# VH-VL binders against Cytochrome c oxidase assembly factor 8 (COA8): the designs that were tried, part 28

Target 1, 167 residues: Cytochrome c oxidase assembly factor 8 (COA8), of Homo sapiens (Human) (q96il0)
Amino acid sequence: APERGAERRDTAPSGVSRFCPPRKSCHDWIGPPDKYSNLRPVHFYIPENESPLEQKLRKLRQETQEWNQQFWANQNLTFSKEKEEFIHSRLKTKGLGLRTESGQKATLNAEEMADFYKEFLSKNFQKHMYYNRDWYKRNFAITFFMGKVALERIWNKLKQKQKKRSN

## First folded at step 18 (VH-VL)

Design jj3 (from ji11 with light chain K52D)
Fold by ESMFold2, fold request of step 19:
Structure jj3 (fold): chain C 167 residues (1-167), chain A 124 residues (1-124), chain B 108 residues (1-108)
Amino acid sequence: as target 1 above (167 residues)
Amino acid sequence: QIQLVQSGAEVKKPGASVKVSCKASGYTFTSYGIEWVRQAPGQGLEWMGWISPSEGNTYYAQKLQGRVTMTTDTSTSTAYMELRSLRSDDTAVYYCARDQRYDFHKGYSPFDYWGQGTLVTVSS
Amino acid sequence: QAVLTQPPSVSVSPGQTASITCSGDKLGDKYAYWYQQKPGQSPVLVMYRDSDRPSGIPERFSASNSGNTATLTISGTQAMDEADYYCQAWDSDEDYVVFGGGTKLTVL
């Protein structure tokens, strides 16, 4: 069980969870959602006696997380920018302002917004297809190295058993 | 080729009105908006407002509300901007520019083509 | 109040790379647009949606937008690039459009 692993800022009426891992943790930690990607990062533990295979596995997991974080941060930003331009262009065509009479941000009806969502997904289909392919490739590689680490650990256990018999 | 051709330079007295024309060619006039921008001598660009030729809808910059009227004549593919109650600080080059509506493939492109400009001088 | 701040001038030698900045609060959350205005002429759109180049604009023009800053970059700058450059974005207030104050690019 992690000690002092997650601490919250006391903020009313709604507080944003803030994660600060312990200085010398011996476990991986899951932090709060990144504000750009909306993904929860893993803070990886690095043991002092990490084997070369274990290091390769950890680095592959770290690189995959960084890649995934970057992809969704970029997609979320592009989605937000294109959505705002679509809304502003349609409001402009209607002769409407950016704010309602009450001061709230003006929006379009659900049917108009559905058209945008459908077209945005269609426009970005190939990008998401390549993302899915690369995600599966990366996860297969991670699984492959997990298997190699498991075999290395079994081998080390068997080697220690042989040392006991020889002693 | 897309062109926006504006009316000639004008000299006006304070309190008068001016009406600048902008004739479009080389594209379907009713498929795009028309924006108006002005530039005082030695100064930057200032947005004035927008008109949709097909719907007739307009939206004016807040600082010009009540003094500006934008219209179009779709039969001649011409946009008009009238500025009333002229002041000396209205001396500027007035531009019309085309406003591409949001296209799901290309997105939105404001001010993609500009007229040559119309100098309006307001002097006592 | 949305404000787009540009340096008043930038000087560059022919063949060098010119960079013109446009600063605004969270400008990287919006698309930025760039216009070139040569002396005595009307503005011309040279970059749109942060980094897209209209047909007819040379490849030596590029742009980026992140954080609070959009940047127009002209590689291999030529004497014909001497002009005023304006950035533009959506306004979050009651007007739709905000322009930067402009940057005079001088090629010495």
Scores: ipSAE 0.572, ipTM 0.815, lowest interface PAE 1.3, mean pLDDT 84
Fold by ESMFold2, last read:
Structure jj3 (fold): chain C 167 residues (1-167), chain A 124 residues (1-124), chain B 108 residues (1-108)
Amino acid sequence: as target 1 above (167 residues)
Amino acid sequence: QIQLVQSGAEVKKPGASVKVSCKASGYTFTSYGIEWVRQAPGQGLEWMGWISPSEGNTYYAQKLQGRVTMTTDTSTSTAYMELRSLRSDDTAVYYCARDQRYDFHKGYSPFDYWGQGTLVTVSS
Amino acid sequence: QAVLTQPPSVSVSPGQTASITCSGDKLGDKYAYWYQQKPGQSPVLVMYRDSDRPSGIPERFSASNSGNTATLTISGTQAMDEADYYCQAWDSDEDYVVFGGGTKLTVL
């Protein structure tokens, strides 16, 4: 499977950055990691004869993906901004510039960065707890509708089988 | 009450030097950095550099490298900015401002409190 | 080399909403800060870390930052809001701090 291509068990074409699934695909596609969220998006297949219940399930999955993508994009951006400000503030305290003598970005060692990592996680702990709760709630709803779709399909098969017996 | 009180206006000739003082009060002087910013008449703000009073470390804007020296006297809670080899385009109001270092609760806040400004006029 | 571009002036009627923009390459990847400077006075911090409001700044001040543009928004603009406004961000390559050129807000 290509590094930036589709992530499926079946063989599928892949693209360079900004993944786009094939037009004739009959399957959901997993794209490369999003630049901001680091999550792999799913490109949902829309069948020609999608029932209203199947549509509801697909939209719940799409909405959950969008919500999840946005949360992690925001968290990753916040992490990056806070990290840069922490590093810059510590470098200023040391009287150091933003670049080393070799021209590379100045950094802090792992021990210095440990304070940042610990405090960032602590500061965001409650936000991540509410995210986890909402994530489970959304996935429970999706599973519930998956069950309803399965029952709908069984019921429709039984109705077709019953009509054949009657005729 | 947090205050930064700067020295008075100065008139200088080209080629001279000027040293502006900034006396801090109402907070622990060594726990915060001091930033210097200037503003030419009718113009915008230009960052000059930074000093850490506790460590004595400095970092100067590249445009001013070699012409500026920033110092502190922790016993009087006073920061100083000296600009050498003055020229007419150095005419400006010079500000000191407090630099709130990165804090995990407050974040980073450069320039959270400003001095009243010191007008330095460079004329022949 | 980092450059923050602001419009030289913005005019707004009293009670209306003023928007002051600050443009820079990938500015949304950095925190943006906003300062108000009234005539003859020192600058005052009015927004920090993109959208946070310091204590004592009226709720009618808000800000956002995404893409290449940070925006300071003043709702219900009053005559006392007439001032110069500067955006500021850190510079990753040369100096620690870069300011925008400033925007003169006029309340007609």
Scores: ipSAE 0.556, ipTM 0.809, lowest interface PAE 1.5, mean pLDDT 84
Fold by OpenDDE, fold request of step 19:
Structure jj3 (fold): chain C 167 residues (1-167), chain A 124 residues (1-124), chain B 108 residues (1-108)
Amino acid sequence: as target 1 above (167 residues)
Amino acid sequence: QIQLVQSGAEVKKPGASVKVSCKASGYTFTSYGIEWVRQAPGQGLEWMGWISPSEGNTYYAQKLQGRVTMTTDTSTSTAYMELRSLRSDDTAVYYCARDQRYDFHKGYSPFDYWGQGTLVTVSS
Amino acid sequence: QAVLTQPPSVSVSPGQTASITCSGDKLGDKYAYWYQQKPGQSPVLVMYRDSDRPSGIPERFSASNSGNTATLTISGTQAMDEADYYCQAWDSDEDYVVFGGGTKLTVL
């Protein structure tokens, strides 16, 4: 089976959200939408006494978030590039300039744009299917580890109660 | 095989006009656009304009507005570029190239085939 | 008019990797195209839509486009790769097409 060369997808620059949560916060924070992905990043709280399971869960959530950010950043960039190229090509074929007489950016009509959207979605349908599959897998794993962490916390609370009763 | 064959070299005086031809073969002429690009000696590529053989629509570079005219003859699959009021700085190799229409499936490849170029020399 | 900036020249030894850059404002938001031109010949399309390769172009040719910079990469550079290389993109302002100033690749 010929190794399908890994399409080096031009990685959109990971816009490091400059949002810094307050240092004294004991909660997860949601940042503003990322410029490229339009997804709101979550800044995960790191407890001082983080258990190995809690750390694993946090890392998995972070990795999944980064994966989502990268996917949508790339998808949005591709969409923008294809849209621009479509508009330019269509205007060109019509013998129209890039700007109107009023100096505004020339646009296509709603029907032409509808055709673009339809074809773009059709072309990217499989990509979205794979994304959805992987999204479910990742979220299932996260949910599983959330359950483990919950059980660990319950167990630790029970041990502490027993120790307090014995003293 | 897809080919674009241009007319031969031209020598013109300042103020004169030149008309370069580009004969296309090996594909459906009306299904593609024709681009024109020039290159002054030792310089880079400069886009001149575009024509749609099927629709007759044209778009010219702003710098050449009023001086350039592009036409096509579908019966002979030939594109023409006329440049008027020639100046010494119009001395260049002129290229025609095939322009693909936007295709969602095939992608867009502008300038996928080029003519051999036509040298136009403007001298007093 | 949008301006695409290229280095005037790049030198590489045979078998090494050559990298040619093209810089422009928001170039990463557009598709970039690359052309090879040998002395006395017409330009040839070598890369289209940032990273797509036309049929007949060797696999040693690759390209990327991010931020404000498109890059043409030639792995295992050969003597036959000596040429002028031009980047191209859509113009957003006046003309439909803008070319870079060109880069002369020399294989030493």
Scores: ipSAE 0.790, ipTM 0.927, lowest interface PAE 0.6, mean pLDDT 91
Fold by OpenDDE, look of step 18:
Structure jj3 (fold): chain C 167 residues (1-167), chain A 124 residues (1-124), chain B 108 residues (1-108)
Amino acid sequence: as target 1 above (167 residues)
Amino acid sequence: QIQLVQSGAEVKKPGASVKVSCKASGYTFTSYGIEWVRQAPGQGLEWMGWISPSEGNTYYAQKLQGRVTMTTDTSTSTAYMELRSLRSDDTAVYYCARDQRYDFHKGYSPFDYWGQGTLVTVSS
Amino acid sequence: QAVLTQPPSVSVSPGQTASITCSGDKLGDKYAYWYQQKPGQSPVLVMYRDSDRPSGIPERFSASNSGNTATLTISGTQAMDEADYYCQAWDSDEDYVVFGGGTKLTVL
């Protein structure tokens, strides 16, 4: 089995959104889009009496979120770098400057950019396929644990009602 | 084997012009750009400009605008860099280098091959 | 003009790891390239697009980019690695290409 060379995860700086939910929050909070991934982070609420199953669900959600944040941060960075290099190379080949006469950043036409997008997507197709597969697996697991937690909560409510009727 | 061979060392007076040649071999000359970089004695690398042999397009460093001219002869696979109105601070080793065009599949590796350098000395 | 800043010199003992940094505004959004220049020789491309290695370059050479800093790493540094190292990136403001000031690597 050829040793899959460890893709050195370019550690995109984990710009964890410094969004702090209110201290007395009893629910999940959605932060602003992360500057690198453009994904909105969720700050998960931690109940005082969190069950082991609820904790497992929360951890799985957190891990999945972190995984998504890292993937998209890296993908966006790669996209940005390749795009810039493509534009510069193309402008250079055309003998054009990096800025227009008005001082704006020179851009390529829509056709040329369409070619870039097409080729970029083609190049990253397998990566996206693996991402999608893993995304579905993770979300399936999360959904499964959500169901378990829901059942646990129902059972606990029923037990409490029975105890109140017996007293 | 890919090779860039530059012309020999030059000694010039202030105000004169110098024309350095760079003969390319071992690859399709028109498929790649040519970059020019200079290095003053004991100093770093300074980008001078670029030429596309296929298109004839050029881009020069702002600092050298009006004084530098880059040309190519596709028949001889040779690039030329002319620097005019020479000053003492133009004393440097001048390098040509091959510039790879952006390739979606292979990536982009500029300056992958360099000439041996040409020393230009500007002295009174 | 975009400026790439390198330390003027780095010293390392044989067999140790050398790290050369290159810092610049918005360098994190650009690919970095690295060149080795030995005394009296032409520069040689040693790393391209942050972390890609040209054919013929030893595996002990690696590079990374984090934030606005590119880093060239030489693991198990050898006496033959003594040279000047230059980072390079695209300029988005004025010129197409900018070089760092260079770093002299000394193997002690």
Scores: ipSAE 0.741, ipTM 0.906, lowest interface PAE 0.7, mean pLDDT 90

Design jj3 (from ji11 with light chain K52D)
Fold by OpenDDE, fold request of step 19:
Structure jj3 (fold): chain C 167 residues (1-167), chain A 124 residues (1-124), chain B 108 residues (1-108)
Amino acid sequence: as target 1 above (167 residues)
Amino acid sequence: QIQLVQSGAEVKKPGASVKVSCKASGYTFTSYGIEWVRQAPGQGLEWMGWISPSEGNTYYAQKLQGRVTMTTDTSTSTAYMELRSLRSDDTAVYYCARDQRYDFHKGYSPFDYWGQGTLVTVSS
Amino acid sequence: QAVLTQPPSVSVSPGQTASITCSGDKLGDKYAYWYQQKPGQSPVLVMYRDSDRPSGIPERFSASNSGNTATLTISGTQAMDEADYYCQAWDSDEDYVVFGGGTKLTVL
């Protein structure tokens, strides 16, 4: 069996959004789009009395977010590199320069670019399928834990009400 | 075996022209581009231009625009680079190299084979 | 014209790891290529598309490209690895190809 060459994941540097939520905030915050992934990161609130179940949910959300950020950062980078090589190759083959006579960046026509997009998507089809599968799995897990946390909170509120009635 | 064999060393006077040849063998000549790169003594690599043997299309470095002409003879699988109006600063080893076309499936490996180089000396 | 900057020289002891850097504006958004040139010889492609290795190139050669810097790494450097190394990328402005200034690797 030919050893599948380990696709060295060029780890795009995680541009940690410098967005810092206010210290006294009790809410999740959404940061600006990451420069590599173009995804908006969520800054998760950590309650002082975080339950083990809440912590597990938060960690799962964080891990999923990081996974998404890394995937799209890498995908966007790969796309950019492939696109550039394609454009340069096509222009070169045509004997055209990188700039027009007006000094503008030379571009390919919509048909040529459509060919690029088609080929790129075809090449990455399996990768996207795996991503989608894993995306659903992760989100289902998150949703499940959200439900558990909601039930836990309800139960805790009921216990507190009973204790107040007994005193 | 893939080989690029270049013409021998040339000595030219300022203002003269030089034509360097690059004979390709071991592959389909028209399926690949030919790149030209030069290297002045003790200096780095400088890209000169590119030619498509199949289409005859060329693109030259901006610095050499108007002075360089690249041609091919498909019958002999030979590429030619002519540099005109030679100056002392054109003294260099000139290389031809094979260039692969971008391919989504095969990848892209430019300059995968090089000629042995041709020394061109421009002296008064 | 895009400029690729390399250190003029790098020295390494035999068996140690050599790292040669190539810096350029937005180089991380492009594929980087690496060439080895021994004295009196033609350049040889040693790495392509950031991290891919041509057939016949030893596994001790590796490369990466991130941010604005591409790096060629030679693990277990040998005396035969003494050469000039050039990075190359696509130019975004004028020419199709730009080379770095080259790095002389000395194995001490």
Scores: ipSAE 0.780, ipTM 0.921, lowest interface PAE 0.7, mean pLDDT 91
Fold by ESMFold2, fold request of step 19:
Structure jj3 (fold): chain C 167 residues (1-167), chain A 124 residues (1-124), chain B 108 residues (1-108)
Amino acid sequence: as target 1 above (167 residues)
Amino acid sequence: QIQLVQSGAEVKKPGASVKVSCKASGYTFTSYGIEWVRQAPGQGLEWMGWISPSEGNTYYAQKLQGRVTMTTDTSTSTAYMELRSLRSDDTAVYYCARDQRYDFHKGYSPFDYWGQGTLVTVSS
Amino acid sequence: QAVLTQPPSVSVSPGQTASITCSGDKLGDKYAYWYQQKPGQSPVLVMYRDSDRPSGIPERFSASNSGNTATLTISGTQAMDEADYYCQAWDSDEDYVVFGGGTKLTVL
């Protein structure tokens, strides 16, 4: 168990209620879900003796995370805005208000909403196909660099063992 | 091609009513909503309400509830707005505007075409 | 009742970039729309769905919407851009539509 209790310090200077990993972390950290993308960000550890190849791998992982966070944040916001405009347009056609008599947001029944969900997914199908393709491309690249880092580490171990035999 | 042509300017006394017409052309009248907006001299835009020509349903701004009636005649592609119990602060230019109902590809496109406006002056 | 707040006026020199703001609670969670009205004329839709430009509107018009603020931006402002500009969004309280109070853009 860590030495520290629940809260270490006040809110971060430029942000409110931001997650902050322990200062002396030697591992990657997974933060809470982002409000907009619903994805958990990874806070990457940077070791003191990071090789150029290890740095390239870390940056590729960071870039992929940023790309993924941006895509889903945009998709979720667009979905919410389109859904609200669909609902408002249909309520307007029916001559109904935006609130029920009890003050809750008015909505449509499941059959009406099903038309929206089906059409939204159909409209965005190609965008999701390109996202999936790019996701696989990025993951293949990451795996390739992981392999290169692993070989680099094996090679360095072999050179150290050869040096010990000569001593 | 798409055009909304409104009736001419009117001068009314307090307590009277006015009925402004808006004749649509260049599109299928029943496929789009009709919104009404007014603008007092030197002031901003104020939404009044809307009507669905195909369903006949209406929704009026709360400020005008009980004083406004919106109708359509689909055979002539004409929308009407009647404002009753006129007061001096009802003096304004009255606009009709078309809005695109939510379309799954285009989304919502409000007030995409406007009429030329109808000046209604309420004075004693 | 939702309220959209705009500055009453903005002045720019020809060729400079004009920015007109529209503030409302959680406005970035809704689509924002922009209209141009020249003196004696009807309003014209110039931006819709936050950042989309209708056919016939010059590329120097752009817009954004995030947080509590939508912004209409006109780059390379010309004398013909002198007009009143209104933002508009859905009202979530009592009425379907709310307009901002308008901003008079002056090109000196």
Scores: ipSAE 0.578, ipTM 0.823, lowest interface PAE 1.2, mean pLDDT 84
Fold by ESMFold2, look of step 18:
Structure jj3 (fold): chain C 167 residues (1-167), chain A 124 residues (1-124), chain B 108 residues (1-108)
Amino acid sequence: as target 1 above (167 residues)
Amino acid sequence: QIQLVQSGAEVKKPGASVKVSCKASGYTFTSYGIEWVRQAPGQGLEWMGWISPSEGNTYYAQKLQGRVTMTTDTSTSTAYMELRSLRSDDTAVYYCARDQRYDFHKGYSPFDYWGQGTLVTVSS
Amino acid sequence: QAVLTQPPSVSVSPGQTASITCSGDKLGDKYAYWYQQKPGQSPVLVMYRDSDRPSGIPERFSASNSGNTATLTISGTQAMDEADYYCQAWDSDEDYVVFGGGTKLTVL
């Protein structure tokens, strides 16, 4: 069946970085690029008095990051495997080995590789369109909840101010 | 109906040569590669090399360099493998197999169809 | 150069799930391929590109590949699945094809 690629994505390594933030941090922290996705993960700060709305925003951001990390980890792995298969097939057609005489990994020049890059992008065009659509939808939702959290914080400051004046 | 039909069993003495044929049918011979694999009695599979019928290019396994020659005859859709300076450890079943070259839609599938095998026995 | 290590044998009861492993350094960075060979017969391709199934191969056959290990899985194993199974990948030392040592699947 066409489009069995989803099962291949299930075998991709975890996209979440194992980076550890500094000993004590009260802010979100940006780690190094993840080995598989090549994206920099955010390690989100969890405040002591996190509201349900603030928790919802944080989880939405975490879920979006994990989704993005997994998508690119899967795409990078598939790209790498398909590229190596293309190179090997072309080298075999030329009667060449996998390594140059210097011991370096054999590869194709830019003109030879252009066929692969063009076709791989064409083959994955629809998948990238759905990714872009979902990426914008997720970021719109995040921005909306960021606004709601900002309003909640203003309200809580006003409510605390009014409560202290009456006590 | 894709078929790879190989030549019959051979008995050879050490130091001789053997040439195994592999006649392809049911597909466009020049559109696919031919790979050769051998299997010693009771042992696993060992890759020997590859030939492109269209370009005539070959690539041989490192351990067989200098002793093996692979050729094709596109007019008869037949591939050949010749192994020279035979030794007793060359006793094996020799297989030809079809190699699907990389295709952006189908991918890459080595050894998708196999010949029936040719037993070559090297004994004094 | 790369070595693909398979267990020499695996036994399973009829109707149960068989699992055959193939281990190699960073094998999950390559596509793995699987072949079935019944006694006196030529090998047959049963899985390619890690998890793709050729037409004519039963859905009972599935495969995966990650880390250092590729795995062929046969669910609902039948007596006719009794065979030798070989994994295959490329290696980086100028060999386009490396086979595993093979695994004999026995259905008891």
Scores: ipSAE 0.582, ipTM 0.828, lowest interface PAE 1.2, mean pLDDT 84
Fold by OpenDDE, fold request of step 19:
Structure jj3 (fold): chain C 167 residues (1-167), chain A 124 residues (1-124), chain B 108 residues (1-108)
Amino acid sequence: as target 1 above (167 residues)
Amino acid sequence: QIQLVQSGAEVKKPGASVKVSCKASGYTFTSYGIEWVRQAPGQGLEWMGWISPSEGNTYYAQKLQGRVTMTTDTSTSTAYMELRSLRSDDTAVYYCARDQRYDFHKGYSPFDYWGQGTLVTVSS
Amino acid sequence: QAVLTQPPSVSVSPGQTASITCSGDKLGDKYAYWYQQKPGQSPVLVMYRDSDRPSGIPERFSASNSGNTATLTISGTQAMDEADYYCQAWDSDEDYVVFGGGTKLTVL
């Protein structure tokens, strides 16, 4: 089996959103869209008495978020590079300048851009399929742990009620 | 084998014109563009312009606009670059290079093959 | 016109790794290309689209492009790698193509 050369994916710099939620917040916070992925990061609340199960859920959510951020950051960067190269190549082929007479950046027509989008999607179809598959797997795991955490919380509430009745 | 063979060295006077040829072989001439790049002695690469042999479309560097003309002869698979109103600062090695059209699948590799270069000396 | 900045020279000992940088505004948002030029010879494409390697180029050549900097890396540098190296990108302003100023790689 020919060793598929590890496509050294130029990792988009993980621009960790500098958004810092208030220290006293008991809620998850949604940050502004990341400049590369355009996804809004969630800052997960960490309870003082976080259970091991809650911690595991939080970590899975964080890892999944980071995975999503990285995927879309890279995808968007690739898209931008491909799009720019396509536009330049097409304009060049037409003998057109990069700027209009008005000084605006020259653009292609909607039909040409539609062709670009179609071909880009076609080229990246397998990548998107793998992404979707992994997305479902990750979300399934998260959902499963959410259920476990919910059950744990119910159980803990019941135990507390029983102790209050016995005193 | 893909080859770009350029014309020989030229010595010109200021104000004269020079026409450099670039004969392509080993590929379909009309399927690729031709780029021109020059390099002054001891200096870097300077892009001059581009021509599409199939369409005849050209785009020239702004600095050379009005002084440069690029043409092709598809029958001989030859590209030409003419530079007019030569100055001393036009003394350089002039290169032709093959330019690939954008391909979604193969990617884009500009300047994948170069000519051997043509020295143009502009001296009084 | 976009400007690509390269160090004028880089020196490396045989067998060591050479790194040549090319810096430009938003260069990481574009594809970078690299050319090798030996004395008295024509340039040769050594890397294209940031990290793709043309056929015939040794595996010791690699490249990356991130942020504002593209980097050409030559692992296990050999005497034959002594050359001028030029980065290239698409120009977004006036001309279609911009070259870096070039870097002379010396193998000591």
Scores: ipSAE 0.787, ipTM 0.926, lowest interface PAE 0.6, mean pLDDT 91

